# VH-VL binders against TATA-box-binding protein (tbp): the designs that were tried, part 9

Target 1, 182 residues: TATA-box-binding protein (tbp), of Cenarchaeum symbiosum (o74045)
Amino acid sequence: MLDPRTRPRVVNVVSTSDLVQRVSAKKMAAMPCCMYDEAVYGGRCGYIKTPGMQGRVTVFISGKMISVGARSVRASFGQLHEARLHLVRNGAAGDCKIRPVVRNIVATVDAGRNVPIDRISSRMPGAVYDPGSFPGMILKGLDSCSFLVFASGKMVIAGAKSPDELRRSSFDLLTRLNNAGA
Below, E stands for the ipSAE of ESMFold2; O stands for the ipSAE of OpenDDE; V2 stands for 0.75 times the mean of E and O plus 0.25 times the DockQ between their complexes.

## First folded at step 4 (VH-VL; framework fv_izeltabart)

Design z21 (from z18 with heavy chain Y110S, light chain F100W; at its last look DockQ between E and O 0.85; V2 from the best seeds 0.00; counts 0 for: SAP .501 > .496)
Fold by OpenDDE, look of step 4:
Structure z21 (fold): chain C 182 residues (1-182), chain A 121 residues (1-121), chain B 111 residues (1-111)
Amino acid sequence: as target 1 above (182 residues)
Amino acid sequence: EVQLVESGGGLVKPGGSLRLSCAASGFTFDSYWMHWVRQAPGKGLEWVGEIIPIFGYTKYNEKFKSRFTISLDNSKNTLYLQMGSLRAEDTAVYYCARYYYGSGSYYFDSWGQGTTVTVSS
Amino acid sequence: DIVMTQSPDSLAVSLGERATISCKASQSVDYSGDSYMNWYQQKPGQPPKLLIYAASDLESGIPARFSGSGSGTDFTLTISSLEPEDFATYYCQQSHEDPWTFGQGTKLEIK
């Protein structure tokens, strides 16, 4: 039996925020912490990366920002705030407030032992398992989550919009697996 | 407001190809499994296939696996159904629908208005 | 494939009266205490609309006069007192295993 209390480990958080203004591509390109290439994506976006960021923030000239690579919601939001700060300080954007929103939390759960997905997949409603196409079993979870379960016992939870949703989904996943005879 | 809008339907000759689109708004694809379901005139509903956006995985009704392809463009928040080798029996209204899991069941909680495909010589 | 068979194919019922539609699955759609059965309503020129999921749970926004019951292979959709807007075609659908399959539909007509 799998321990339903096994904690998921966040590996990536995607969050977004909108500056609600156009960003100066020229000013953004001049920022030391920004990579902007007009040849890339038609010059529609740049990437801001500072040593303090776990990941990076994509900044679109439309003012939309996407934070990726952070391993916590707090870090993800921090990246967006930091990106905004740099943009404003460098005159690439006007002073503004942002409202970061979590779009996706990706986490891993390790059962610490093999999970017989080849056997239990046939018992689990909605399970998608085709080892010839993909080695993992896929399940839809509650809320916005989807599950990927590998035979090794490694599992991925994706789509969570909050830490609470992630925790609930992790418990749900492990419980469903136990009920299926994992 | 959740909205699904199919397009791309029309008249096509047997053996032809057609790509349907489903533009979604009010939600993100990554939160749902997206499906295509069709309905022949005066007939019931037939599941075509699904895509799991967050993992980029597709699964098809075996009946259509060799001829139909489901894909997704997240940047456009649009779902696609590429149909090839079309037959008269493919004439139907094609719906895109999102799949949810809750309270011990999977269900289609939202549907588009459908787009009509007519295959005729 | 799980075959879903509805009965009757058509049903004429008067306003204010009870309507009962049956859906039988070729195999059980139950798992771990849940029934993976859904009901949809479809009106001409419109897509299906979710009514009931998990055999008996009422979708948000659906009037309480709609109810679902059953387990295993036998399921029932009941409309306790028919309103004019309830005359439509109803479909059951199993979500137990792919391919996801629907009943052939039951057309509910005004008597």
Scores: ipSAE 0.683, ipTM 0.881, lowest interface PAE 0.8, mean pLDDT 94
Fold by ESMFold2, look of step 4:
Structure z21 (fold): chain C 182 residues (1-182), chain A 121 residues (1-121), chain B 111 residues (1-111)
Amino acid sequence: as target 1 above (182 residues)
Amino acid sequence: EVQLVESGGGLVKPGGSLRLSCAASGFTFDSYWMHWVRQAPGKGLEWVGEIIPIFGYTKYNEKFKSRFTISLDNSKNTLYLQMGSLRAEDTAVYYCARYYYGSGSYYFDSWGQGTTVTVSS
Amino acid sequence: DIVMTQSPDSLAVSLGERATISCKASQSVDYSGDSYMNWYQQKPGQPPKLLIYAASDLESGIPARFSGSGSGTDFTLTISSLEPEDFATYYCQQSHEDPWTFGQGTKLEIK
């Protein structure tokens, strides 16, 4: 019996924002904490990772930015704001404001025990399980969420657009597994 | 709002190939499950296959698996159906449809307008 | 595979009258008290449109004259007072197990 209130552990948040301007490739190539190489990246983007970042920020010459690797929405938005400030301080972009948007939250839940996905997948409507091709059972969740459940009891929730959506989806997943005899 | 638009249909000789596209607006494919469903002239609906983009998983109706491939280009927010070794029996309107789960049920909540594939000599 | 069989194949009904369409599944599509069965409407030249999910629940924006009933293997779609816009083909569809399958369709004509 799994506790539906078990808190999922966020492992990655993807967020985006737009500087609404082009970013200087020359300035990015010279910046500290920035990896930019015209030969390697096709000249289309650079990566900013400062000491304060859990993950990194990809900065496109177009001014689009993608934050990855942060373990909370707050930290993910913080990375975008820090990247903006770093670009402005080093003259790679003009002063501006950004409006960060969450694109994807990935979290894990660990049942702490095996889950009999082979037995329950044939009984549980909507379950997708092809063990010869893929070791986990896949379920569609609420809104934009999808679930991956392994026989080990490790589970992945992906696609959430907010912490509240993630919490509701986790509760839904665990409730459905309990009802199926997990 | 959610919108799906198929394209790429046309006339193809038996044994030929064709790639259909499904462009989405109002949502991104990486957050949703997508299906292809076809309808032969004057006939009912037939499931072709599915993709779960966030996990890169595909599954096909067994009669199509060896000849049809579903793929996705997230940068273009576009779903594809690659069809090969086409037969006259593959003549149909091809729809992409969004799979939905809610209120304790599963269904297709959004469909594209369809694109017509005609296989004839 | 679960085979979905509709009856009749076609039906002519006068405006303002009741229309009834049946759907039979080759095995139960129930699980934990829910029926995994949906109804779609398709007008000529258009894609299918969801009417009813979970056997009896109306989708948002669908007129109250549409209703669904049944459980297990036997299901019914009812239009209580037929309107000209209801001229279409109707499909049942199970979402209980892979592969998801549709009935062969029932063409509803205004008599």
Scores: ipSAE 0.549, ipTM 0.787, lowest interface PAE 1.9, mean pLDDT 89
ESMFold2 (binder alone), look of step 4: mean pLDDT 90; pTM 0.919

Design z22 (from z18 with heavy chain S31T Y100T Y110H; at its last look DockQ between E and O 0.91; V2 from the best seeds 0.00; counts 0 for: pae E 2.1 > 2)
Fold by ESMFold2, look of step 5:
Structure z22 (fold): chain C 182 residues (1-182), chain A 121 residues (1-121), chain B 111 residues (1-111)
Amino acid sequence: as target 1 above (182 residues)
Amino acid sequence: EVQLVESGGGLVKPGGSLRLSCAASGFTFDTYWMHWVRQAPGKGLEWVGEIIPIFGYTKYNEKFKSRFTISLDNSKNTLYLQMGSLRAEDTAVYYCARYTYGSGSYYFDHWGQGTTVTVSS
Amino acid sequence: DIVMTQSPDSLAVSLGERATISCKASQSVDYSGDSYMNWYQQKPGQPPKLLIYAASDLESGIPARFSGSGSGTDFTLTISSLEPEDFATYYCQQSHEDPFTFGQGTKLEIK
């Protein structure tokens, strides 16, 4: 029996925010810790990665920003705030406030044992298992969440929009697997 | 408010091709399972297929998989149905629909308004 | 494929009266105590609208006069007191296995 209360381990958070202003491509090209090349994505964005970031922030000329690669919501929002500060200090954007939004949380759960996904997928409604095209069993979860379950017992939860949604979805996944004979 | 708007339908000759679009507002497709469902004139509903964008997976009703392809452009928040080798039997209204799970069941909680494809000589 | 058969194909009912629509699946759509059965309403020129999921669970915003019941292979949609806006076509749909299938529809008309 899997423990449905097992805490998932967050491995990636995608978050976004908007500076609500255009960002200077010229200033981004000259900034430290910023990569900008007009040949990349038609010159529409640059990338900010400071030494303290777990991931990076993409900054669009429109003022939209995307944070990827952080391992917590706090760190993901921190990357957006740091990118904003970096842009402002280097004159690429005017002083502003941002309201970060979580777009996707990816987390893992490890059963510590094999899970019979061949047998489960043949019985369980909504289970998608096509090993010729994808290495694990896929299930739709609550809200925006989706699950990927490997025969090894390693599992991925993707699509959560908050830590609370992630916890509820993790509980749901493990409960459904237990009920299916995992 | 979640909204889905299909477009790209029209009159096409047999053997032709057409790409339908489904634009979303109030949510993004990147984490949601999306489906295409069609309805021939005066007939019931028929499932075409699904896409699971977060894992890059598609699955089709077997009768369509060789002629129809579902894809997504995340940058435009737009779902596509590419239809090839069209036949008179493909004449229908095509809907995109959002898929969800709750209370031990799966269902379509939001539908677009549909776009009409007519295959005729 | 699971064939979903609705009965009747059409039904004429007076305002304020009760309407009952049946749906029979060619094999059980239950798993682990849950029914993978949904009901949709469709008016002319409009997309389907979800009414009921999991056989009996009412979708948010749907009037309480709609109810669903049944399990296994036999399911029923009931409208307890018909309103003018309820005259439409109703579809049952199974999500138990691929391909997802719909009933042929039941047209509910004013008598």
Scores: ipSAE 0.588, ipTM 0.817, lowest interface PAE 2.1, mean pLDDT 90
Fold by OpenDDE, look of step 4:
Structure z22 (fold): chain C 182 residues (1-182), chain A 121 residues (1-121), chain B 111 residues (1-111)
Amino acid sequence: as target 1 above (182 residues)
Amino acid sequence: EVQLVESGGGLVKPGGSLRLSCAASGFTFDTYWMHWVRQAPGKGLEWVGEIIPIFGYTKYNEKFKSRFTISLDNSKNTLYLQMGSLRAEDTAVYYCARYTYGSGSYYFDHWGQGTTVTVSS
Amino acid sequence: DIVMTQSPDSLAVSLGERATISCKASQSVDYSGDSYMNWYQQKPGQPPKLLIYAASDLESGIPARFSGSGSGTDFTLTISSLEPEDFATYYCQQSHEDPFTFGQGTKLEIK
């Protein structure tokens, strides 16, 4: 049996925030921590990356920001705040407050042993398994989560909106797999 | 508030093509499984297919697999149903629906208002 | 494909009375102690509305007069005391396997 208490490891958090203002492309482009190329994405966005960021923040000229690559919610929100700070300090945006929102937490779970997805997928309602097109079994989880289970026992949990949701989903996934005879 | 709004329906001739849209709001669209379900006039409900955006996977009712394609534009938070080789029997209201899992079951917890497709000579 | 058969096709019931709708699946829609059966309500010109999921769980916001029961191949939707807004068409639906299939519908009319 799989241990339902196996802890998922967060590998990516996607969070967003809106500056609720247009961002100066010229000022953004002049920022040392920003990569902005007008030829890229039609000049609609730039990327802010500082040494303190685990990932990066995409800043749209519309004022929308997307943080990716952080391995925790805290880090993800930190990236957005840092991006805002740099934009404001460099005059690319006016002083404002942001409200970061988690959009997606991606985590991995390792069962530590093989999972017979070829056998259990046929009996699990909702399971999607087509090895010809995709090597993993896909399941719908609680809330907004989805699961990808590989035969190796490596699993991906995607779509969680909070750490709590992630934990519940991880427990659910492993429990469902046990019930299926994994 | 979760909202789904279908559009793109209309009159089309047999053999024609049509693309339906479903604009979603009030939730992170790409983290949910989205489905198309249709209903012929005065008839029941028929499952068309689904898309699993987070993993880029689609699944179809075998009946429609050769003619219909489901896709998604996350930037627009919009689901699409591309229909080809349309037939009179494809005349129906087409619904987009959000698919979820809870308490040991899968169900459609939110539906759009539907968009009407009429295939006629 | 799993065929869902509802009975009756139409039902006339008085206000305040109990309504019972049956849904039979051509094969079991149970797995690991759960029933993959849902009930929807549809009014003219409107989309289906979820009432019951997992055979017996009431969707949030749905009045308690609605209830679902059953397992395996036999399921029942019950409205304990009909209100005017309850007259509509009801559909059962299985989510046990694709293609997902619906019953043909039961039209609940005022007697």
Scores: ipSAE 0.791, ipTM 0.905, lowest interface PAE 0.7, mean pLDDT 95
Fold by ESMFold2-Fast, scan of step 8:
Structure z22 (fold): chain C 182 residues (1-182), chain A 121 residues (1-121), chain B 111 residues (1-111)
Amino acid sequence: as target 1 above (182 residues)
Amino acid sequence: EVQLVESGGGLVKPGGSLRLSCAASGFTFDTYWMHWVRQAPGKGLEWVGEIIPIFGYTKYNEKFKSRFTISLDNSKNTLYLQMGSLRAEDTAVYYCARYTYGSGSYYFDHWGQGTTVTVSS
Amino acid sequence: DIVMTQSPDSLAVSLGERATISCKASQSVDYSGDSYMNWYQQKPGQPPKLLIYAASDLESGIPARFSGSGSGTDFTLTISSLEPEDFATYYCQQSHEDPFTFGQGTKLEIK
């Protein structure tokens, strides 16, 4: 039986925020730690990566920001706050506060043993297993979560909106695999 | 509040093509599974296909696999159904529907208002 | 494919009376203690609306007069006391296996 309490490891957090003001493309092009090219994506966005960031922040000239590549919610929100400070310090945006929102948490879970996805996929309602197009078994999870299970016992949980949702979805996934005879 | 709005339907001649759109508010398509379901006049509901954007996967009812394609534009938060080689029997109202799992079952918790496709000479 | 058959095709009932609609699957839609069966309501010119999932679980915001029961291949939707807004077409749907299939619909009419 798989242990439903097995802790997932967060590998990526996507979060967003809005400066509620336009960002200067001209200033972004001149800023350190910022990649902006007017010929790329119609000049709609730039990328900020300061030395302390695990990932990076995409900044749209509309004022919207997307943080990617951080391995915790705290780090992802920290990237958005750092990007805001960097834009303000360099005159690309006026002083403002932001309210970050989690969009997607991706985590991995290791069952510690093989999972017979070829056998259980044929009996589990809603299981998607088409090895000709995708190597793992896909399952819909609670709320916005989706699961990808490989025969090796490696698993991916994607789409969680909070750490609590991730924990509940991980428990749900492992319980459903046990019920299927994994 | 979750809302789904379809558009792009209309009158088309046999052999023609149409692209239907479904725009979402209150959530983003990139983390949800979405389905297209159709309903011919006076008939029941018929499943067309699904997309699982987060893993880049699509699946179709075999009746439509060669003629229809489902895609997503994340930047516009818009889901599409590209329909080709249309026939009179494709005349129907087309719905986009959000798919979820809970309490031991899978179900469609939100549906759009539908967009009407009429295939006629 | 699992074939879903509803009965009756049409049902005329008076306000305040009980209505029951049946749905039969060509094979069992049960798995691990759960029934992969849902019910939807559709009014003319409107999209389907989820009423019940997992055969018996009431969707949030749906009045308590609606209930679902059954297991295996035989399922029932019950409206305990009909209100004017309940006159619509009702569809059952199985989510046990692909392709997902719906019943032909039962039209509930005023008597």
Scores: ipSAE 0.703, ipTM 0.853, lowest interface PAE 1.2, mean pLDDT 90
ESMFold2, look of step 4: ipSAE 0.585; ipTM 0.816
ESMFold2 (binder alone), look of step 4: mean pLDDT 90; pTM 0.926
ESMFold2 (binder alone), look of step 5: mean pLDDT 91; pTM 0.928
OpenDDE, look of step 5: ipSAE 0.761; ipTM 0.899

Design z23 (from z18 with heavy chain Y57R; at its last look DockQ between E and O 0.02; V2 from the best seeds 0.00; counts 0 for: pae E 15.1 > 2, placed apart)
Fold by OpenDDE, look of step 4:
Parts: structure tokens; C-alpha cells; sequence
Structure z23 (fold): chain C 182 residues (1-182), chain A 121 residues (1-121), chain B 111 residues (1-111)
């Protein structure tokens, strides 16, 4: 039996926010914490990375921002706020407020033991398992979540929009696996 | 508001190819499994296939696997159905539908209005 | 493939009366206590609309006069008191295994 209470470990949070203004590419390029190359992606975006960021923030000249690489929602939102701050302070963007939104939480769950996906996949409705093309079994979870389950017991939860959704989905996944005879 | 809008349908000759599009709004594709379902004139519904955007995996009705390809452009939030070697029996309204899992079951909670494909010589 | 067979193919019922549509699966669509059966309503020129999922759960926004029951291979959609807008074609659908299959449809007509 798998422990349904096993806590998922967040490995990546994707969040977005819109400055609702165009960003000065020239000013952004001059920022010490920003990597901007007009030859890359047609000069559509730059990347802001500071030592305080776990990941980075992609800033589009359109004003759209994407935070990646953070391991918590709090950190992810923090990255966006920090990016905004730097942009504004350097005159790359005008003073504005942002509203960060979680777009995707990716987490891992380790069952601590093997999961017989080759056996249980055939009886689990909705399961996608083709070992010849991909070694993991894929399941659709509640809400916006999807699951990837490997025979090793390593599992990936993707698509969650909140920590609560992630927890609920993790519990659901492990419960479904138990019911399937994992 | 969730919305799905299919396009790309039209008249095509047997043996031809056609690519259908499904533009989604109100949600992001990478958070859901998206499906194509078709309906021949005056007939029932037939499942074509699905794509799992977040993992980049597809699954097809064996009937269509050799001729149809489902893909997705996340940047455009658009689902595609590439059809090849079209036959008269492929004449149908093609729907894109969002797949949901809840209460221990799977179901199509949102459907587009459909786009009509007519295969005729 | 799981074959879904609805009965009847067409049904004429008066306004205010009860309508019952049957759906039989060629094999059980149950798994772990859940029934992977859904019901859809379709009107001419429109896409299918989800009514019932998991055999008996009512989709949000669907009137309570709609209900689903059954398990295993035998399922029923019931409309307790028909309204004018209920005359349409109804489809059952199994999500138990690929390929997902639909019943042939039941056309509900006004008597």
C-alpha cells in the first residue's frame, strides 16, 4: 500500500504576470541582472536573474512576464515582483502593479517502492502506457493535473494551479494507485 | 469563460489532406487533455484521439492512427488535427472537446461548435 | 471495443411526462466502484452537451429533472418531467477504455 499522505515535493512553479505596458529593450539590456540579446528570439524577451531568485523571469517586450524555476509559489511570485522592481528602477518599465498567477506547479512524489505499472495500467481507465515509446504511465488527475508514474515509484504531478490542488491531486493519485493494486 | 472554436473545415477531394484547428480560450491547453470527436451527417459520435499537452503525448483511435495526427501549439493555445489520405467516409463535423476527470470518471465537459469536413470528388 | 447500445432509437413523449433512455455496454464500464458512463444531449446544429457523468452525477447547470442511474453494463437516463427544451438526441458514452465509444443516440421527440 502506498501512503496517500506522502507529500509531493514541488520542483518547479510557473507563474505569470503582465506589466500591461511595453518594456524598453534598451533599458532592459542595460540592467546588470538581465540577459537580453536581440538576436535571441528576435529580441522579444530578456531574462532576469538575481542571486535571490531560485529560477529566472522571462520578460517580454510586450510586458508579459514568466517566472520559472522557483520551488514554491511564494518564491515564484517573489521572482515576478523582484523582476518588476528591477525593471521599474532601471526605467525599463513604468511604475505598475502586478498580479502574479500560478500557471503550473510541477512536483514529484516518491512512493519509496516500485509500482507495477505494467500490471495495473491495463486495468486503470484513462491510463496511457506504452513502454516502447515512453517508460512512464500517464493518468489524468483532478482539476488541471496530470500524473506520470514510473515503475520505480517515482511520480510526477504537473498542472496544478495551487498548493491545495497539488495536495488533493497527490492524494488522489496515490489512492487510485492503491485501488489498482499498486 | 471556456470556449473552443474549431476551424479549417471545407471541401476536399479524396486522397487530400486537411488541417483543422481548435482555438481555446478561458483556459490553457497544457492543463487539460484535449480530444477530437467527429460526427458523420445524421450519425453518432466517433472518438478520434487525444493529446496530453503537458507531457506531449498522443493517443488515437486505431482507425485513424495511420492517417490523422493531433498536435498542439501552446503559444497559440490551439489544437490541431492533421488529416491525410482523406476518404468520403471522413465527411463529418469535427469537434474538439476538453477532457476532465472528476468523481472517479472521465468526461467531455466542453465542446466546440465543430467544423465541417466534406470529402467529395 | 466496448459497444454502447441505446434503446430506444427514438422516443415520443408528451410534455410533463417522464422519459427513460437505456444504455447497455457490451462489457462492464465499472472500475473500483465507479462507473465510467456519461450522458450527453445534442440539439440540431449544436455540439453535444454534458448532462451526467460517472453514471449519476449531474453536471453543473443541468436541471435536476435529469438523472442517471445504473452500473456495470446497464445504465439509464431519466427526465422526470419533460420540458420543451429537452427534445433532442441523447448519447451515452463510456470512458472506461479506449477507444472511447458512444451509443448510437436516442432521439427524444414530442408526442
Amino acid sequence: as target 1 above (182 residues)
Amino acid sequence: EVQLVESGGGLVKPGGSLRLSCAASGFTFDSYWMHWVRQAPGKGLEWVGEIIPIFGRTKYNEKFKSRFTISLDNSKNTLYLQMGSLRAEDTAVYYCARYYYGSGSYYFDYWGQGTTVTVSS
Amino acid sequence: DIVMTQSPDSLAVSLGERATISCKASQSVDYSGDSYMNWYQQKPGQPPKLLIYAASDLESGIPARFSGSGSGTDFTLTISSLEPEDFATYYCQQSHEDPFTFGQGTKLEIK
Scores: ipSAE 0.657, ipTM 0.872, lowest interface PAE 0.9, mean pLDDT 94
Fold by ESMFold2, look of step 4:
Structure z23 (fold): chain C 182 residues (1-182), chain A 121 residues (1-121), chain B 111 residues (1-111)
Amino acid sequence: as target 1 above (182 residues)
Amino acid sequence: EVQLVESGGGLVKPGGSLRLSCAASGFTFDSYWMHWVRQAPGKGLEWVGEIIPIFGRTKYNEKFKSRFTISLDNSKNTLYLQMGSLRAEDTAVYYCARYYYGSGSYYFDYWGQGTTVTVSS
Amino acid sequence: DIVMTQSPDSLAVSLGERATISCKASQSVDYSGDSYMNWYQQKPGQPPKLLIYAASDLESGIPARFSGSGSGTDFTLTISSLEPEDFATYYCQQSHEDPFTFGQGTKLEIK
């Protein structure tokens, strides 16, 4: 039996925020740790990556920002706050507050053993398993989550909007696998 | 309440090394650009370089290239200037300065009292 | 590098008179409608003190007899009626681009 309380390990968080103002492309192009390329999105965004960031922040001249590549919600929000401070310090944006929002959490779960997805996929409603095209079983989860399950016992949960939703989805996934005969 | 206090100056022979310190208090240290500026006896002000504590980014006046290194210790709110291969022309008062930046303006709003480095054979 | 040139190098004036100090930049220090030009006062044995930022904005606590003007490459510091505490060296400084640079200084002396 799989342990439904196995803790998922977060590997990527996408979060967004909005400065609610235009951002100076010229100032962004001159900023340290900022990469601006006229060819990307028609010159409508730049990227901020400091040496300490796990990922990066995309900053649109509209004032919208996207944080990717952080491995926790705290780190993802931290990247957005750091980007805001950097933009304000360099005169690319006026001082403001932001309200970060989680858009997607991707996490892994490791069963610690093989899972017989070739036998149980037909017993799981809505499962998609075509090993000729993709080695994992694909399941739709509750609300915004999707699951990938591999024969090795490695699993991926994507689409969670909060750590609590992630934990509930992990529990539901492992319970459904147990009920199907894993 | 904002205070910047330099220390570590003294007499050094040409070719020698020295580390200056700047203790900061009364503000959130990692939210500001920090700079070193020097002034040779009877001369004007010369920018040495900067560090942004939250990012760890440094830039230097090209005159000083790899001879000088700016670093910091956020746990002690302390800025450092490591000087190597010192020359007589490096004789100066060395100031640390806090740098304000905002929309439309960039300036040094607080300066330490300075510490004197004398390079003499 | 942007070269900042002050004029004059020194100026002797009497108490109560007006003093005018010029600063010329080798390139424009304007960006997005703002001038990245500052003025500092320095007395012997003391660190510099900010007087004016953004070419014309008076720092808090600085007397109203100090004023700044100009844009682009040409800037002026004016002291409308000199007082004894105003005898010092004055520096202009650009913060438009690295390396930040200072004028050579203007020493203001009692005539």
Scores: ipSAE 0.000, ipTM 0.460, lowest interface PAE 15.1, mean pLDDT 86
ESMFold2 (binder alone), look of step 4: mean pLDDT 90; pTM 0.919

